VHH binders against q9p7j3. Designs and how they scored, part 259

Target 1, 174 residues: q9p7j3
Amino acid sequence: MILPLFPETQVHVFVYENVSNCAAIHEQLISQNPIYDYAFLDAATILYKKQVYSAIIRALEDRRDEQMKTKTIHSEVILSLSPKTEISSAFRQFSMTKKSKNIVVVKIDSKLTEEEEFERLDKLVEGNRVEFSDEELQKLIDFKVLKKNYKLDPSTLENPLASILSSIALRGYS
Short names: E, the ipSAE of ESMFold2; O, the ipSAE of OpenDDE; V2, 0.75 times the mean of E and O plus 0.25 times the DockQ between their complexes.

## First folded at step 20 (VHH)

Design jb20 (framework vhh_6qgx_2; at its last look DockQ between E and O 0.80; V2 from the best seeds 0.75)
Fold by OpenDDE, look of step 20:
Structure jb20 (fold): chain B 174 residues (1-174), chain A 122 residues (1-122)
Amino acid sequence: as target 1 above (174 residues)
Amino acid sequence: QVQLVESGGGLVQAGGSLRLSCAASGFTFSEYTMAWFRRAPGKEREFVAAITYEGDDTFYTDSVKGRFTISRDHAKNTVSLQMNSLRPEDTAVYYCAAASYDMGTAVEYDYWGQGTRVTVSA
């Protein structure tokens, strides 16, 4: 996938359900295994495709503007999902954990086709791939977590997307 | 000013034990995952062990599992590495490191100590 504002950057997003090896993946990440060069998100925190895209775009913009708060584009994507500026907090809110069952995987700066990238990723993730769609994401979301992460209230629950996107876009602005 | 100061290194015979300590300052200790790395002579730096923010998860490289134990003290802002059953191949400079995140993507460590030398004789 190519984003219109970043035509030179290829992005892939995958969704896995019933993942059994999140703990093992976590171990690889903390030990800095370069094969795991992705952003692994907890699907319980993701409701919309546009939420993911917005985070990706925010991260890419930060990189472009040399305003990244983290060291890698993938870590910046995770941070960009959060309305908070604290890195540790953002990661606790949105990152895959050893307790995650469903995950969204993001690849930035891919040199491979979507299918080729999937073949590589499929060797790392023990779960079932599902379509990256609002319909599938809606099945995996934890609304309690979502409401907490973005401080959604009754007035914003009618259109959570707008609130989420605003939070992502305006992080760090007051 | 951020500081990570390692201590506890030294010379020990094979089968012996050492306890490394790292004193952290200049950042919010509780918001960082702490880790130990090592660099043996003629080799690249390698991951040894890590402990998450709250200390509820620990990780080890395969070669040290069952022999090394990482722990942290939030009251003292310290991270420790208990090394038992040491082997000559454990000889290296050991570095303390801190990361602002520990999940979701390959972890990059923001702060590093100067290192402490561990030498294990045969």
Scores: ipSAE 0.841, ipTM 0.924, lowest interface PAE 0.5, mean pLDDT 95
Fold by ESMFold2, look of step 20:
Structure jb20 (fold): chain B 174 residues (1-174), chain A 122 residues (1-122)
Amino acid sequence: as target 1 above (174 residues)
Amino acid sequence: QVQLVESGGGLVQAGGSLRLSCAASGFTFSEYTMAWFRRAPGKEREFVAAITYEGDDTFYTDSVKGRFTISRDHAKNTVSLQMNSLRPEDTAVYYCAAASYDMGTAVEYDYWGQGTRVTVSA
């Protein structure tokens, strides 16, 4: 897809469940294999499509304004999910780990259609693609992790969307 | 002031061994993933080995598996690369590198040493 404020930027988001090769992907990221140029998120940390899109928008705004804190747009998306500005903490909280079972994968600046990008990504990820939808994300979320990552009160946990989106949009303004 | 200082390079015969060392200062060593990269003459820098800040997991490029061993000493803030059964194709400048994260996207190594030259003669 193309976001209206960023008409030259193609974005694709994929969700995989039952991923068996996160450790192998980890190795490729450490070795800087350029084929793995994506953001790999742990789906246990993602409840809403808007959560992901808000982080993407924040990262693209920071790139546009020359305010990025990380070296690539994909690493900036991971940072942008966090309510805090600490890069290492954001990665520890939201990234796929070698133990992850379900992941959300983001590609920014894609030159390919969604299905073409999927065909490339599907060679890299050993898991089952599911729809990027709030319905599917709700099946994969860990609410204890969500509460911890965004410091949600028990009452806020009933309707956490506004609190989460505010954290993403306002990071660095506190 | 961040500093990564490599040592232990030199000239060695094929089949021989060398141990590279990298002394780290100016950052909290235990919070960083450490890696070795190498650059052969006329080639791009390539990944050799890494050891993670959490769990001390190790990773190696295929061409060095079984011959090279990465290790780290948290008390001395050093990372080492033991290189056995060296081959002429291992000839390169070897660089120590450090990254503050090691998952989620292609790792960006924040700090780099100046390199130590390894020459393996036939």
Scores: ipSAE 0.623, ipTM 0.849, lowest interface PAE 1.1, mean pLDDT 90
ESMFold2 (binder alone), look of step 20: mean pLDDT 83; pTM 0.851

Design jb21 (framework vhh_6qgx_2; at its last look DockQ between E and O 0.85; V2 from the best seeds 0.82)
Fold by OpenDDE, look of step 20:
Structure jb21 (fold): chain B 174 residues (1-174), chain A 122 residues (1-122)
Amino acid sequence: as target 1 above (174 residues)
Amino acid sequence: QVQLVESGGGLVQAGGSLRLSCAASGFTFSEYTMAWFRRAPGKEREFVAAITYEGDDTYYADSVKGRFTISRDHAKNTVSLQMNSLRPEDTAVYYCAAASYDMGTPVEYDYWGQGTRVTVSA
């Protein structure tokens, strides 16, 4: 996948449900295994494709402008999902944990086709791949977590996407 | 000023034990995952062990599982590595490291110590 504003950057996004080895994956991340060079998100925190895309775009913009707050583009994607500036908070809010069951996996700067990347990732994730769509994401979302992460209230619940995107885009602005 | 100061390294015979300690200062210790790395002569730096900011999860390289134990003391801002049943291949400079995140992507550790040398003789 190519984003219009970043035509030289190939991005892939995958969704897995019923993942049995999140703890094992988490262990590999802590040990800095480069084979796991992805952003692993908890699907319980993701409601829209545009939410993910917005975070990716924000991260890419930060990289372009040399304003990244984290060390890698994937960590910046995770940070970019959060309305908070605190890195630790963002990761605790949105990242896959050892207790996660459903995940969204993001790859930035891929040199592979989507299918090739999937084949590579499929060796790492023990779960069922589902379509990256709003329909599938809606099946996996925890609305309580979503509301907490973005401080959604009754006035914004009718159109949570707008609130989410605003939070992502305006992080660090007041 | 952020500081990680390792201590406890030295010369030990194979089968012996050492306890490394790392004293942290200049950052909120309780919010960071702490880890030990090592670099053997002629080899790349490798992960040894980590303990989460909560202190409830520990992780170990396969090569040290069952022999090494990582722990932390929040009151003293220290992280320790108990090394038992040491082998010659454990010879390395051991580094303490701290990370502000420990999930979601391969962890990039923010702070590093200067290291302490461990030598295990046959």
Scores: ipSAE 0.883, ipTM 0.935, lowest interface PAE 0.4, mean pLDDT 95
Fold by ESMFold2, look of step 20:
Structure jb21 (fold): chain B 174 residues (1-174), chain A 122 residues (1-122)
Amino acid sequence: as target 1 above (174 residues)
Amino acid sequence: QVQLVESGGGLVQAGGSLRLSCAASGFTFSEYTMAWFRRAPGKEREFVAAITYEGDDTYYADSVKGRFTISRDHAKNTVSLQMNSLRPEDTAVYYCAAASYDMGTPVEYDYWGQGTRVTVSA
């Protein structure tokens, strides 16, 4: 897929449920295996497609403007999901862990079609691919985690999308 | 300031053992994942072992599994690598490294020691 604001940047987003090998993937990340150069997110923290796209856009804007805080665009996406500027907190809140059951995987600057990237990723992830859609994400979210990550109170929980998107867009400015 | 200082390197015969140590300072040790990497002459740096900040879970490169053991002492802010059944192929400079997170992307290790030399004679 191509984002309207960054028409020359190929982005792919995949969702897997019932992943059995998050611990093995985690090991590959610790060893810095470059084949795993993706952003691996815990699906329990993601409610909307727009949540992911907004984080990607924020990361790409910061790269364009030479204001990235992390070393890679994929690590910058993880930071960009957070309403706060502290890097390690963002990773601990949003990243896949060895205990995760469902994941969202982001690839930016892909030189491959979506199908080719999927074939490569499918060799790495032992789980069932589902559609990247609000319907599927809503089945995988943990609302208690979402509320804590974005400090949503009962009045905001009626329509949390605007609050979440504002948090992503305004990080570091307020 | 952050410092990682390795020690315990030296010359050892094949089949022997060495214990490397890394003294850490200048950051909250319990919040960091610690790792050992090594670089053999003429080769690129490679992962050896890691111990996570939460749970002290350990990870090893396939080439050292069963022979090396990583551990750490939170009271002394040290991480150690016990190396047994050493082979000439283990000859390298060994580096201690630290990362404030260990998930989500290939880990960005922020801090590195200067290294300690291990030479294994046939």
Scores: ipSAE 0.750, ipTM 0.876, lowest interface PAE 0.7, mean pLDDT 90
ESMFold2 (binder alone), look of step 20: mean pLDDT 84; pTM 0.856

Design jb22 (framework vhh_6qgx_2; at its last look DockQ between E and O 0.93; V2 from the best seeds 0.82)
Fold by OpenDDE, look of step 20:
Structure jb22 (fold): chain B 174 residues (1-174), chain A 122 residues (1-122)
Amino acid sequence: as target 1 above (174 residues)
Amino acid sequence: QVQLVESGGGLVQAGGSLRLSCAASGFTFSEYTMAWFRRAPGKEREFVAAITWEGDDTFYTDSVKGRFTISRDHAKNTVSLQMNSLRPEDTAVYYCAAASYDMGTLTEYDYWGQGTRVTVSA
């Protein structure tokens, strides 16, 4: 898809459930295998599509403004999900781990169609692709993790999206 | 000041063994994933092995599996690479590297050593 604010940047987002090879994917990331050039998120930490898009937009804005805190756009996406400025904390909070069962995969600067990108990614991820929708994400979310990551309280639980988006947008601002 | 200092390289015959060591300083060692890379003559740098900051996971390139073992000592801030059954194709300069995060995206290693030369003769 194309984001309105970044018409020259193609973005794809995929959701996989019941992924059996997260550890193997981790190995490829550590070994710097370029065919694994994605952002792999733990789906247990993602509740809304807008949460993902907001992080993507924040990352793209940082890149545009030459204010990236990490080295790559995909790592910046992961950082951008977090209300914290600490990079290591953000990754521990939101990135895929070897224990992850469900993941959200983000591709920035894709040169392929969504279908073509999926065909490539599908060879790397051993799991079931599901629709990237709030409905499907809601099935995969761990609310305890979500509440912890964004410091949600009873007053914000009725509308967690607003709180999440504010946290993403205002990271680093006081 | 951040430093990664490799040692243990040298000349060895095929089938022999070497143990490389990397001494780290200037950063919180326990929070970093440590790795070994190598660059053979006329080739690009390639990943060899890594051990996570938690110390519970190790990774190896296929060509060294079963022969090389990576380990770390948190008390000494060192990472080691035990290399057994060495082959001529293992000849390279071996580099120690450190990364503050290793999940979610391609790992970017923040710090690098100067390297230690390993030569395996036929």
Scores: ipSAE 0.822, ipTM 0.920, lowest interface PAE 0.5, mean pLDDT 95
Fold by ESMFold2, look of step 20:
Structure jb22 (fold): chain B 174 residues (1-174), chain A 122 residues (1-122)
Amino acid sequence: as target 1 above (174 residues)
Amino acid sequence: QVQLVESGGGLVQAGGSLRLSCAASGFTFSEYTMAWFRRAPGKEREFVAAITWEGDDTFYTDSVKGRFTISRDHAKNTVSLQMNSLRPEDTAVYYCAAASYDMGTLTEYDYWGQGTRVTVSA
């Protein structure tokens, strides 16, 4: 997939449920194995496709404008989900962990079709792929986590999307 | 200013043991994942071992599993690498590294020491 504002950048997003090998993926990440160069998100933190796309767009804008705070575009996506600028806090709140059961995986700057990228990723993740859709994400979200991460109160609970997207867009301007 | 200072390197015969130490200052040690990397002459730097910021999980490259043990001492703000059954292929400069997160993406090690040389003679 190509985002219209970034026509030279191919992006793929995958969702896996019932993932059994997050600890093994962690080992590969900590040892810097380059075939694991993705952003691995905890699906319990993601309610909307637009949440993920907004973080991707913010990361790509910051890369274009030479304003990235992290070393890679994938780590910048994780930071961009957060309303705050602290990198370690963003990772604690949004990253896949050893305890995660369901994940959202983002690849930016892919040179592969969606199916080819899936074939690569499916060798790395032991879980069941589901559609990247609001319907499937709704089944995997933890609303308590979502409310905490974005400080949603009763006034924002009825329309959390706008509050979430505003938090992503305004990070660094407070 | 952040400092990571390695020590304990030297010359040792194959089959011997050596203990490397890395003294950390200038950051909250307990919030960082610590790692050792090494660079042999003419080769790229490679991962050796890591210990998570919680201290509950350790990771080792395959060639050192069962021979090397990583540990940390929060009272002294040090991470150590106990290296047993050393082989000539372990000859390298060993670097201490620190990362403020270790999941989600390829780990970004923000701080590095200058290294300590280990030479293992046949």
Scores: ipSAE 0.757, ipTM 0.873, lowest interface PAE 0.6, mean pLDDT 90
ESMFold2 (binder alone), look of step 20: mean pLDDT 83; pTM 0.847

Design jb23 (framework vhh_6qgx_2; at its last look DockQ between E and O 0.86; V2 from the best seeds 0.82)
Fold by ESMFold2, look of step 20:
Structure jb23 (fold): chain B 174 residues (1-174), chain A 122 residues (1-122)
Amino acid sequence: as target 1 above (174 residues)
Amino acid sequence: QVQLVESGGGLVQAGGSLRLSCAASGFTFSDYTMAWFRRAPGKEREFVAAITWEGDDTFYADSVKGRFTISRDHAKNTVSLQMNSLRPEDTAVYYCAAASYDMGTLTEYDYWGQGTRVTVSA
């Protein structure tokens, strides 16, 4: 897909459930193997499509404005999910870990169609692709984790979208 | 103020051994994943080995598996690389590196040492 404000930037988002090789992916990330240049998120932390798109938009705005805090656009997406500015805590809260079971994978600046990018990614991830949709994400979320990550109180948990999107949009300004 | 200082490099014959050490200061050592990279003459820097902030999860490049062992000592704030069965292609400057996170994306190593030279003669 192409976001209206970023017409030259192709973005793909994939969701995988029952991933069996997060530890192997970790090995490739730590060794900086460039074919693994994606953002790998723990699906337990993602409730909405808009949550992911808002983080992508924030990361792209910061890149455009030369205000990125991390070295790559993919690492900036992970930071952008967090309401806080501390980089390592954002990664500990939102990244796939070797213990993750379900993941959301983001590719920014893709030169490939969605189908072509999926074919490449499917060789790297051992799991079942599901639709990137609020329906599928809601099956994979951990609400205790979501509440903790975004400091949601009981009054906002019924429909937390606005609170989450505000946290992403306002990080570093409040 | 952050410092990573490598030591233990030198000249060794093929088949020999060396132990590299990296002393870390200026950050909370136990919160960082530590790694060794190397840069051979005329080549790009390449990954050698890493050890997570948890302390017991280790990773190795295929070219060094079974010959090199990474370890860390939290009392001394050091990471070490035991290098056995050395080959001429292991000749390189070896760099210690530190990252505050190691999953989610390609690991960003925030701190780097100045390197220690290892020369392995044929």
Scores: ipSAE 0.738, ipTM 0.871, lowest interface PAE 0.7, mean pLDDT 89
Fold by OpenDDE, look of step 20:
Structure jb23 (fold): chain B 174 residues (1-174), chain A 122 residues (1-122)
Amino acid sequence: as target 1 above (174 residues)
Amino acid sequence: QVQLVESGGGLVQAGGSLRLSCAASGFTFSDYTMAWFRRAPGKEREFVAAITWEGDDTFYADSVKGRFTISRDHAKNTVSLQMNSLRPEDTAVYYCAAASYDMGTLTEYDYWGQGTRVTVSA
């Protein structure tokens, strides 16, 4: 897909459930295997498509403005999901871990079509692809984790999206 | 000032063992994943082993699995690489590296040592 504000940047997002090889994927990331050049998110921390898109946009804006806090655009996406400025905290909050069962995979600067990218990614992830939709994400979310990550309270629970998006957009602003 | 200082390299015969050590300073050691890399003559740098910041996970290149063991000591801010059953192809300069995050995307290592030379003779 193409984001309106970044027409030259192709982005793909995939959702996998029942992933059995998250530990193996983690190993590939630590060993810096370039074919695993994605952002792997724990789906338990993602409630909305707009949450993911907002993080992507924030990361792209940071890159555009030469204000990235991390080394890569994919790491910046992960950081951008967090209301915190601490990189380690953001990763612990939102990144896929060896304990993850469901994941959201983001590819930035793709040179491939969505289908081509999927074919490549499908060789790396041992799980079932589901639709990237609010409906499917809602099935995978851990609300306890979500509430912790964004410090949601009863006043914000009626419209958690607004709170989440504000947290992402205003990270680092006080 | 951040420092990673490797030690323990040297000359060893094939089948022998060496233990490399890396002393870290100038950053919060417990917040970093530690790793070993190596660069053989005429080759690119390659991943050897890593241990997470929590110390509960270790990772190894296929070429060293079963022969090398990575460990860390939080009290001493050190990471070690026990190398057994060494082969001539293990000859390289070995580098210690530290990363502030190790999951979610390709790991980028923020700090690097100067390296220690390991030579394995046939």
Scores: ipSAE 0.861, ipTM 0.935, lowest interface PAE 0.4, mean pLDDT 95
ESMFold2 (binder alone), look of step 20: mean pLDDT 82; pTM 0.838

Design jb24 (framework vhh_6qgx_2; at its last look DockQ between E and O 0.92; V2 from the best seeds 0.83)
Fold by OpenDDE, look of step 20:
Structure jb24 (fold): chain B 174 residues (1-174), chain A 122 residues (1-122)
Amino acid sequence: as target 1 above (174 residues)
Amino acid sequence: QVQLVESGGGLVQAGGSLRLSCAASGFTFSDYTMAWFRRAPGKEREFVAAITWSDDDTFYTDSVKGRFTISRDHAKNTVSLQMNSLRPEDTAVYYCAAASYDMGTPVEYDYWGQGTRVTVSA
């Protein structure tokens, strides 16, 4: 897909459930395998499509403004999901781990169509692809983790999206 | 000031052993995944092994599995690489590296040592 604010940047987002090889993927990431040039998120931490898009947009804005805190656009996406400025904290909060069962995969600067990218990614992820939608994400979310990550309280639980988006957008601002 | 200082390299015969050590300073050691890389003559730098900050999980490139062991000492801020059954193809400069994350995306390591040379003769 193309984001309105970044028409020259192609973005793809995929959701996988029942992933059996997260540990193997993790190993490839640590070893710097360039074939795995994606952002792998734990689906348990993602509730809305707009949450993902907001993080992507924040990362792209930071790149545009030469203000990235991390070295790659994909690592910046992961950081951008977090209200915290600490890189390690952000990754602990939102990134896929060896214990993850469901994941959201983000590709920035793709040169491929969505279908082509899927075919490529499908060779790396052993799981079932589901629709990238709020409905599907709601089935995979861990609300305890979500509440912790964004410090949601009873006053924000009725509309957590607004709080999440604010946290993403205003990270680092005081 | 961040420093990674490798030691333990040298000349060894095939089948021999070496233990490399990396002393870290200038950053919160416990918050970083530590790794070893190597660059053989005429080749690109390659990943050798890593140990995570979170669970001390260890990872190895296939060619060294069963022969190399990575470990860390949190009290001393050191990471070590025990290399057994060394082969001529293990000849390289070995580098210590540290990363603030080890998941989610291919890892970019933030800090690097100067390297220590390992030479394995036939």
Scores: ipSAE 0.899, ipTM 0.941, lowest interface PAE 0.4, mean pLDDT 95
Fold by ESMFold2, look of step 20:
Structure jb24 (fold): chain B 174 residues (1-174), chain A 122 residues (1-122)
Amino acid sequence: as target 1 above (174 residues)
Amino acid sequence: QVQLVESGGGLVQAGGSLRLSCAASGFTFSDYTMAWFRRAPGKEREFVAAITWSDDDTFYTDSVKGRFTISRDHAKNTVSLQMNSLRPEDTAVYYCAAASYDMGTPVEYDYWGQGTRVTVSA
């Protein structure tokens, strides 16, 4: 897809459930294999499509403004999901781990159609693709993790989206 | 200030062994994934081995598996690479590197040493 604010930037987001090879993917990330140049998120931390798109938009704005804290746009997306400014904290909170069961995968600056990118990614991830939708994300979320990551309390649980989006948009200003 | 200082390089005959060491300072060592990379003459830098911050899990490029062993000493803030059964193609400058995370994207190694030269003669 193309985001209206960034019309020359092609973005794809994929969701996989029941992933069995996160440890193998980890090995490729450690060795900096460029074929794995994606953002791999733990789906247990993602409740909304807007959560992911807001982090992508924040990362793209920071790249445009030369304010990125990380070296790649994909690592900046992971940082942008977090209300915290420390890179290691953001990665510990939102990244896929060796123990993850379900993942969200983001590709920015793709030169491929969604289906072409999927064909490439599907060779790397052993799991079942599901739709990137709020309905599917809700089945995969861990609400305890979400509450902890964004410090949600009873007053915000009726409308957690606004609190989450504010955290993404305001990171580094408070 | 952050420092990574490699040592232990040198000249060794094929089939021999060397142990590289990297002394780390200026950051919380236990929070970092440590790695060795190498650059052979005329080639790009390539990954050799890593040891993760969280559980000391180890990773190796295929050409060194079974011959090289990475380890670290949290008390001394050092990471080591034991290199056995050395081959002429292992000739390279070896670099110590550190990263503050180990998953999510291809890992960004933020800190690098100046390198230590290893020459393996036929």
Scores: ipSAE 0.715, ipTM 0.858, lowest interface PAE 0.8, mean pLDDT 90
ESMFold2 (binder alone), look of step 20: mean pLDDT 82; pTM 0.835

